VH-VL binders against q9h9l3. Designs and how they scored, part 61

Target 1, 176 residues: q9h9l3
Amino acid sequence: PRKMVAIDCEMVGTGPKGHVSSLARCSIVNYNGDVLYDEYILPPCHIVDYRTRWSGIRKQHMVNATPFKIARGQILKILTGKIVVGHAIHNDFKALQYFHPKSLTRDTSHIPPLNRKADCPENATMSLKHLTKKLLNRDIQVGKSGHSSVEDAQATMELYKLVEVEWEEHLARNPP
Below, E stands for the ipSAE of ESMFold2; O stands for the ipSAE of OpenDDE; V2 stands for 0.75 times the mean of E and O plus 0.25 times the DockQ between their complexes.

## First folded at step 3 (VH-VL)

Design Al5 (framework fv_amlenetug; at its last look DockQ between E and O 0.02; V2 from the best seeds 0.00; counts 0 for: pae E 9.2 > 2, placed apart)
Fold by ESMFold2, look of step 5:
Structure Al5 (fold): chain C 176 residues (1-176), chain A 119 residues (1-119), chain B 108 residues (1-108)
Amino acid sequence: as target 1 above (176 residues)
Amino acid sequence: EVQLLESGGGLVQTGGSLRLSCAASGFTFSNYAMTWVRQAPGKGLEWVSAISYSGDYTDYADSVKGRFTISRDNSQNTLYLQMNSLRAEDTAVYYCAKPRYSSSYYDYWGQGTLVTVSS
Amino acid sequence: EIVLTQSPGTLSLSPGERATLSCRASQSVSDNYLAWYQQKPGQAPRLLIYGASTRATGIPDRFSGSGSGTDFTLTISRLEPEDFAVYYCQQYYSSPETFGQGTKVEIK
């Protein structure tokens, strides 16, 4: 039986006018919410916009941040062969320059049974904050200094657990 | 030339609603976060709300959270503030402000629109 | 959150004098993410200084900012008639972004 992890990332602005999203933090938790990885990551390009209000990333975090290539290697070693859970997880994989097998990927922003539990339209993309408040009675992303990848990854895993049996059965019947 | 033009202010009774608009021109609106700042008559400046360039992230002062909703329409170059359940303490001039980058200092301000909440 | 306290509340001076305005933060404002604005009656604020000490575009060199940590200063080296206004400091280090209560610089 495959092990399961949850991932969440924070991005900063690089490239022209800071519009390219580049990885600056990544957090990975196990099934029980224990932190397996949590590093600030130095993008290979100049940071134009820290996006601090949303990302929580400040210049001070980059002083000893792990270079992207090294961090990517560490992260991929953890992800390989595992079921990876995330929220809008395509953005995280894009920032990692990585594609995980679809059969091993779980995206809490696109799980119809999860939306149904939240009394949301089954095909709508719901925010992590909304689902977490509705289904777990938790307020995440509280405060105004940006998001925490650890908090968000932990919430994502807990949300998936609510529908894990049903959704794993569905995927077994409907292979990608 | 960067221009920010607020509208939609007026007199409203307590418990009422208003929707403020800020028409933006002279820059690529969709590249910038936007902010509402208010100033009660004879008082200082108070940050109210901010929205990221894409609209995916929003933030609110505790005093307005749950009552105000910031939004934007990048195809119309317009920022909005939906104000519900208005209270007397919401009486202020509301300014639309543009930072150079997300969550920074504000290099351009509109002239403001007055919201008066009575009774 | 970070509370900014400006002093004095009112500064009464004559044209040609030096004005010194203080802004004190309740917590350290790291990386000097502090700005100063000027506001005249009936007008929107105008950015003067950002990064604690960097003059915004078009601002005369008689305006200067200094300080770090919790103590910041705006100095106007020689007041001109158009400088009589209210001045606000703003921290943009931590959310919520906050403003000081203002210092009015008025003609004595």
Scores: ipSAE 0.008, ipTM 0.546, lowest interface PAE 9.2, mean pLDDT 88
Fold by ESMFold2-Fast, scan of step 3:
Structure Al5 (fold): chain C 176 residues (1-176), chain A 119 residues (1-119), chain B 108 residues (1-108)
Amino acid sequence: as target 1 above (176 residues)
Amino acid sequence: EVQLLESGGGLVQTGGSLRLSCAASGFTFSNYAMTWVRQAPGKGLEWVSAISYSGDYTDYADSVKGRFTISRDNSQNTLYLQMNSLRAEDTAVYYCAKPRYSSSYYDYWGQGTLVTVSS
Amino acid sequence: EIVLTQSPGTLSLSPGERATLSCRASQSVSDNYLAWYQQKPGQAPRLLIYGASTRATGIPDRFSGSGSGTDFTLTISRLEPEDFAVYYCQQYYSSPETFGQGTKVEIK
């Protein structure tokens, strides 16, 4: 009976050579795919590389962006105590500088039954785009303008729902 | 009780300059971007300019770029719009507007200040 | 630049009637980044709806928004005397943010 949300973050490159991934957008949706949070976020450090092809972030999005400290507080209030679903979610938590309990974390890039349903090797890390096309027959991350974190969070929740019963039973028998 | 109060509007001749101010209260001004939106007499709304919470990022409509400068003073909770090389087409009510966080829809508006540019 | 076209330009109705206002975008407005505002003569605009369908705080439930992609609608289920005003849609998906030209809801 624990509440569940899905998250997807977009990162830009900061630090030397733009190699540090800093939070620049976060989207959170509920179980039904309704948007609970969707804000652009201004990193505290100088942006070296917008990574626009993938992030969809441009300098224009920084004008109205929420300060990192404020956004982080808002996001953590939504995530705390809930089951959080994501794809390669460790990267999102790292960008948020946040620890979420493993028992309440669901990573769709590391769920063997999900890969099996997609006819992929169980222990391989498959992209969100590939799994969504294979299992939901939907094309996401289309075009060259960058990804929508809302679209990605919604797809991630739908993918988890395909294996939710099976995976929750597995976790109950094999706690993390 | 969020309040935005514009001032500085008036009658100015073509080619002249004017500085608008917007006094903000009832929220932590330094945590939000701020925006100017204008409306010509009997016409619709047009976004003019925006500034980040820190003042480090600004953006302008093409029609005002190079002539208008947006700025802010977080210690005084005040937003400014410096308007130079004014044209008849700049005649409008100028609204100070607060976006809702990073989303550029505006949850609070000031009463507006009228700028009339004539020759 | 996304151009928003509102229709009709003027809607003449009586109190108690249902008003349906259209906003059509020249390009898809993704993520439902569409807002609606009400403006009365001599007043600043007032936010009614954001995210295409979410009512702003304090807005009566007779106001509702719907639509996605390029076609959006604002509905006032039963017009009250205070609802006769100009209504604007606004997209905040693509820079620069743009507004429609407005629909005037007037007494028949």
Scores: ipSAE 0.591, ipTM 0.844, lowest interface PAE 1.6, mean pLDDT 92
Fold by OpenDDE, second read of step 4:
Structure Al5 (fold): chain C 176 residues (1-176), chain A 119 residues (1-119), chain B 108 residues (1-108)
Amino acid sequence: as target 1 above (176 residues)
Amino acid sequence: EVQLLESGGGLVQTGGSLRLSCAASGFTFSNYAMTWVRQAPGKGLEWVSAISYSGDYTDYADSVKGRFTISRDNSQNTLYLQMNSLRAEDTAVYYCAKPRYSSSYYDYWGQGTLVTVSS
Amino acid sequence: EIVLTQSPGTLSLSPGERATLSCRASQSVSDNYLAWYQQKPGQAPRLLIYGASTRATGIPDRFSGSGSGTDFTLTISRLEPEDFAVYYCQQYYSSPETFGQGTKVEIK
């Protein structure tokens, strides 16, 4: 298997008025889409807004959630040395308080060939939901139950596979 | 609540075939790889086969390669194990097991289904 | 493949006593990717410990796992009548996943 993983995180609101985005779930899948990690994570600060309609996170999920520090360690061990694929992945890294090397990062929200394939402007930032529908003919993030980070991570990986060869060649010629 | 329910076991002659099924519920079946583990009477646990979440990738123990085929139907939340050319040493309780993560530990097990191969 | 050897084969103890079960790997199991299972007669295995030392949900605190590298231990601090069973260790560091041959904890 390739040393490639896809990550997606769900965040809840902490701090004053819940404006701070704190990691509450992280899902990681391998190149084949199999789940390598999927845990609810307990933020170090009190949760003010679960953002359930988007995050899918509920209070009951925090009962046995993995403490942030422990989860972060587990996640970093998985990511280390891997090419990490994500969508708008800077948000995930921010929530993790970890930044993966740029040369080993792939953000599907910033891959022009992927947008082109989806008949979207190359320089536009398209949603994961939109790209997944256009290119994979699959509906994700439907309903009001919140997102599934596993499904989102899987979709992200599959999207990247569509342009992997072309994009990896591009990056080889134009290293970040 | 996660539930795994195996079926299809029974008595079969050497050289015969059986198809096991595992009905899954209580979790998003299509998101997870699945595994078959067997246990011969009075013996320990043996990993048999695994399949990726999409079914695109499969793996087998050397003892069953070429004879067993793992598959799944995500629309039916069902895991399968087609067993051909059965041997006496294949006699075992076959468990459907859900790994917490791909190629990891198993947080849920079915009750198992007994396969008896007579010589 | 990584071979796991459990010892002893059989452990005869009385309720209330401390049980110490060993699992030795033929090579280092990195990241402590080791799990312990309990199996009672006629039942499927039940997950006790994962990550070498983390108790699964609902597992009593009398169960504890420790160890690293090639040597791992499952400890039952005070045996309850329901604890008499067979215990298996399993590594998931490398493919294929492998199990120990099991240790039977029986009543003395």
Scores: ipSAE 0.379, ipTM 0.817, lowest interface PAE 1.3, mean pLDDT 94
ESMFold2 (binder alone), look of step 5: mean pLDDT 92; pTM 0.945
OpenDDE, look of step 5: ipSAE 0.023; ipTM 0.655

Design Al6 (framework fv_amlenetug; at its last look DockQ between E and O 0.85; V2 from the best seeds 0.00; counts 0 for: pae E 7.5 > 2)
Fold by ESMFold2-Fast, scan of step 3:
Structure Al6 (fold): chain C 176 residues (1-176), chain A 119 residues (1-119), chain B 108 residues (1-108)
Amino acid sequence: as target 1 above (176 residues)
Amino acid sequence: EVQLLESGGGLVQTGGSLRLSCAASGFTFSNYAMTWVRQAPGKGLEWVSAISYSGDYTDYADSVKGRFTISRDNSQNTLYLQMNSLRAEDTAVYYCAKPRYSSSWFDYWGQGTLVTVSS
Amino acid sequence: EIVLTQSPGTLSLSPGERATLSCRASQSVSDNYLAWYQQKPGQAPRLLIYGASTRATGIPDRFSGSGSGTDFTLTISRLEPEDFAVYYCQQYYSSPETFGQGTKVEIK
């Protein structure tokens, strides 16, 4: 059996008007929800917008943040060869400047059976917060001080486990 | 392998200045933030200042803000603390401490350098 | 800033006894961002525990950390002669990083 991890990243705004999303925190948990990686990451470009309401990132987190090149190497070493679960995970991979094989990627924002269990349209893109509340009866991403990427990664893994058997069978019959 | 060696401590009068140095070896200094932590005689530990791996971001305890300046020279693997307008309450052993990536728990400490401020 | 209060201030015990040291935070320390250090007279602090419960490299298994939120504990299951020292907790959840006042574990 192939190892599985869940990832969640937080991004800050860099570039003109803060329009570029740059990696500023990454959390990775194992199948049981134990933290394998949780680091603040300093983008190579000047931060224009911390997006603190969503990212939870503030200037003080940047003082001891891991350099992007170092963090990327550490993260890729953990992800390589594993099944990686995320929510809207293409954003995380883009921020990491990384291409993970589609066959080993699981995106909880695009799993029809998961939406069905939450009484949502199968082809809709539902937020992590909504799915977690409906299916796990748990409130995440509360308040205005930003999200916890550890909490989000843990919730994402638990959501995937609800449909894991069904979805892995589907993927075996319909390879991505 | 990892070594942190502080120097520059000594006796200085109130209002004076002093520059501390910390020579680092045994790790890639330029990849890590660095921190100064002090301890007054017979008292506990107090975080003083931190600097990012690049030197672009710094932070200071309110008690030293405006008087102390942290800096680094990555080409020489050296951390500095410039202390100005010294007060009696700045008397302490000053430790150079290496934080872990992203988390400010300190896996390595130097042996410290004593700064005594008197009138 | 988060204030950490350690208790007791001094713990007088004999070798072989269990030591239980408390650290209480003025507000919740999320993600278990709490560390413990040991300091002997004339020496720099030594990291024992980080992440509230993870032992640092080379630290004997008689040292254990537990707790979450505002209440944290360092336990030394069977005191060895070399364990008589001052112990500090430290939070790294909220800037500025803060330390407790210390608990001295001394020989009875």
Scores: ipSAE 0.426, ipTM 0.766, lowest interface PAE 2.3, mean pLDDT 91
Fold by ESMFold2, look of step 5:
Structure Al6 (fold): chain C 176 residues (1-176), chain A 119 residues (1-119), chain B 108 residues (1-108)
Amino acid sequence: as target 1 above (176 residues)
Amino acid sequence: EVQLLESGGGLVQTGGSLRLSCAASGFTFSNYAMTWVRQAPGKGLEWVSAISYSGDYTDYADSVKGRFTISRDNSQNTLYLQMNSLRAEDTAVYYCAKPRYSSSWFDYWGQGTLVTVSS
Amino acid sequence: EIVLTQSPGTLSLSPGERATLSCRASQSVSDNYLAWYQQKPGQAPRLLIYGASTRATGIPDRFSGSGSGTDFTLTISRLEPEDFAVYYCQQYYSSPETFGQGTKVEIK
């Protein structure tokens, strides 16, 4: 069977007025939730807005951060050939400047069976925090310290497992 | 084979200055953050200062802030610690340390250089 | 600042015995940003564990780490003669990074 990982990223604001989202942390976990990668990443351009309330990124994290080019190489090496699960995963791939094959991509923000389990319309985009509370009875992203990409990646994998059999069968019948 | 070699330690009077060097080899120095950690004789480890791979970001322990300056020369693969206004409490073995992934845990340490501050 | 308190200060055991070393943080260490080091007299520290439970390269499987939040444990399942040393925990979650005061594991 093909190996499966979950990814989550945190971004900071770069570019004019801090409106560009640049990768500043990435975490990858395996099927069992074990951490395969977790690094703070220094964007190649000046950080204008750390977005700490949401990102959890502070200036001190950047002292030991891995340069973007190096981190991207490390991350893509892990993702190659694997089924990659994420939540609103387009944003993560955009921050990585990368496109993963659609047939190997699973986005928990766009899985109709998962929405049905949460008693949500199949076309609704639900937050990871909401789905995790509703379906796993767990609180994530608690407090004002920002998100943890490790916590979020682990939650994303557990959410996918709830619909894995059904969704993998659907995709086999309806190849992307 | 990563190697870190500290130098520049010695005996110095209170209020004096000293510059430590750490010569790095066996890895691409400019890709890694670097850290100074010290250990007073018979005591535990104390984080002192860190510098990002490019040198753009630095951080210091409160006990040394304003007196110590961390810097690096990536063209010469060398980390520095300029220590000014030295106090008796600064007496320690000073280690330079390198993380494996530019993370804040350290998989390679030098053997240390002893700084003794006397009155 | 996160203060790490290690216990016991000294652990006197015989080779072959199981050692359990504790590290308690004054605040939660999120994402298990906790490492363990071994230091023998006259030597630099040696990394054993990072991420609370991941063994560093070349570290024997008799060393294991566990715990989360504020309570962390290093376990040496069967002490070998070379394991008698001082052990430090380190948090790298928040600045300043801090080390525990150490636990000395000595031969009984």
Scores: ipSAE 0.043, ipTM 0.655, lowest interface PAE 7.5, mean pLDDT 89
Fold by OpenDDE, second read of step 4:
Structure Al6 (fold): chain C 176 residues (1-176), chain A 119 residues (1-119), chain B 108 residues (1-108)
Amino acid sequence: as target 1 above (176 residues)
Amino acid sequence: EVQLLESGGGLVQTGGSLRLSCAASGFTFSNYAMTWVRQAPGKGLEWVSAISYSGDYTDYADSVKGRFTISRDNSQNTLYLQMNSLRAEDTAVYYCAKPRYSSSWFDYWGQGTLVTVSS
Amino acid sequence: EIVLTQSPGTLSLSPGERATLSCRASQSVSDNYLAWYQQKPGQAPRLLIYGASTRATGIPDRFSGSGSGTDFTLTISRLEPEDFAVYYCQQYYSSPETFGQGTKVEIK
């Protein structure tokens, strides 16, 4: 079986009005939840909005942040050949300016069996926070200090593991 | 500031047992795997054991398998090493080490605790 | 497991001189997953270099790492009195993580 990793990214706002989402932190965990990667990342453009309330990113985190191009290379090396699990993962890939093969991607925001298990509509897009609370009885993204991408990645992996067998069988029968 | 503080070392007879502790602070302890590394007097560094962030997975050097048990209490930010059936060759300073990532380099070390096994 | 062999065992130099330490792996260490540590008597190891060539935070620029494959080098361009210590290399490419036996840099 292919190795699985879970990824979560935090973004800051760049561009004239800070509307461009730029990668500022990336966390990757393995199947066991151990951290494989967790770095602050320096966007190539000037940061207009740190979005600290959500991202947890502050100016001080950018002082020794890894340049985007270097970080991207490091991250891609980790992801290559693996099944990548994430929540609303298209946002992470967009920020990375990299798209993983669809057949090797697992998005926990679009897994009907996972929603069903959480007593949610199968076709609804539920938040990671909600699913984590319902299925893992754990609170994440609490407070005003911003999200922890490591915690989010770990939660995402744990959620996927709840439906892994069923979903992998489904995908085998219905390849994307 | 990251701090790792080992305790529990001491003098023990061959065949005896000790339990080491490592109190961690200054980082989100529960997010990271943790590792024990030991150093015999006048010798080099030896990887001993590692434990995943949740404690669900553990690994051991062949030299300590079946005798040592690594564990953790994330609610107390504490790492443990239960050492049974101690041998003279287990005499060493035992370091608690924080890896940057799983199976990576160690960016922070405790000051270590000395374990002396007498025959 | 990957065996790391450091050389020389002891390096006797004077302050101001250049120190070159070698770490050879029994097999290729891919992605340059190699770290260097400094250890002074009675102290815990201190991280110097990771990724074969990246200095850890707070490490002076007189320390540099290089190499790939099976051969890695730690260089201290100009030895300071505080640099006399034991240096260890460590690979984290494959489990278990392993250390070299160490090189002692002592004052001549």
Scores: ipSAE 0.298, ipTM 0.781, lowest interface PAE 2.0, mean pLDDT 94
ESMFold2 (binder alone), look of step 5: mean pLDDT 91; pTM 0.923
OpenDDE, look of step 5: ipSAE 0.027; ipTM 0.630

Design Al7 (framework fv_amlenetug)
Fold by ESMFold2-Fast, scan of step 3:
Structure Al7 (fold): chain C 176 residues (1-176), chain A 119 residues (1-119), chain B 108 residues (1-108)
Amino acid sequence: as target 1 above (176 residues)
Amino acid sequence: EVQLLESGGGLVQTGGSLRLSCAASGFTFSNYVMTWVRQAPGKGLEWVSAISYSGDYTDYADSVKGRFTISRDNSQNTLYLQMNSLRAEDTAVYYCAKPRYSSSWYDYWGQGTLVTVSS
Amino acid sequence: EIVLTQSPGTLSLSPGERATLSCRASQSVSDNYLAWYQQKPGQAPRLLIYGASTRATGIPDRFSGSGSGTDFTLTISRLEPEDFAVYYCQQYYSSPETFGQGTKVEIK
């Protein structure tokens, strides 16, 4: 049996002009929203832009952060063989330098029934904040110290649970 | 040459709404955080709002939270600020400003658009 | 939030004189995440200095920034006629980003 987890990552800017998104925090929660992993992660490249207003990450968080290679190994052990739920999850997988099978990936930014329930166009990419407010009547990402990846992962799991039965049936009939 | 051109300012009554626009050119708009900064007559500068590269994340000053909405259209290189429930204290010149990074100095500013809120 | 206090409020000087403008932060601005802007009447602010001491592209070398922690200074070594303006400091270390109230440099 495959377990289901939700993931949300925070990225900082590295590379030219800080435009490369490098993993700097990762949170993983189980089906019930319990935290399985939550660590600050030290990128192997020089950080140009901490993106602090959204990432919540500052230089002090990097002092005792887990090096990228070690964190990546820990994270992949949790994700491998499980159904992984995320929002715009391709960004998280790219930052992890990881390929997760499409058959085991659930992206809440690209689930037409979820957008339909939120009175949004089925093919639009809606923000996690918008969907959470419309469908769960909950405000997330409301602090000035950056977003909580734990809060975002928990909200993402709850959003998926709203369409889980319908979407899993759809995927069974229309395998990727 | 980087250019930012604001529009949409004007005279509005308390409780009213206005939408500001900022047309950007001379840089890859979708690669930069964009911000709005305002300046009340005879006063200093106040940061109002910021929006991420993709438009997925936003941030607001406490004084405007719940009333203002920042958005962007990367296909048209345009930044927006929807202002609702306007108050006399919102009277200011509103500048479209490009930060160098997500939280940094502002390397380019538009000329500004005046919003006057009266009773 | 970090409050930036600029002094003096007004500085009356003649062309050719040295201008020294102060900016004090209510909390330490780590990594010198402090910038300076010039604003002339009816115009948008213009970036002068960032990182407390790095001059922005195209800014004359008569402008220099210094300081760390809570005390920062903008110096204009020899005032030119076009330098009479209002100057603002800005911190970008802590959200929300904040600006000082401004120092007006006016002709004596």
Scores: ipSAE 0.293, ipTM 0.728, lowest interface PAE 3.4, mean pLDDT 90

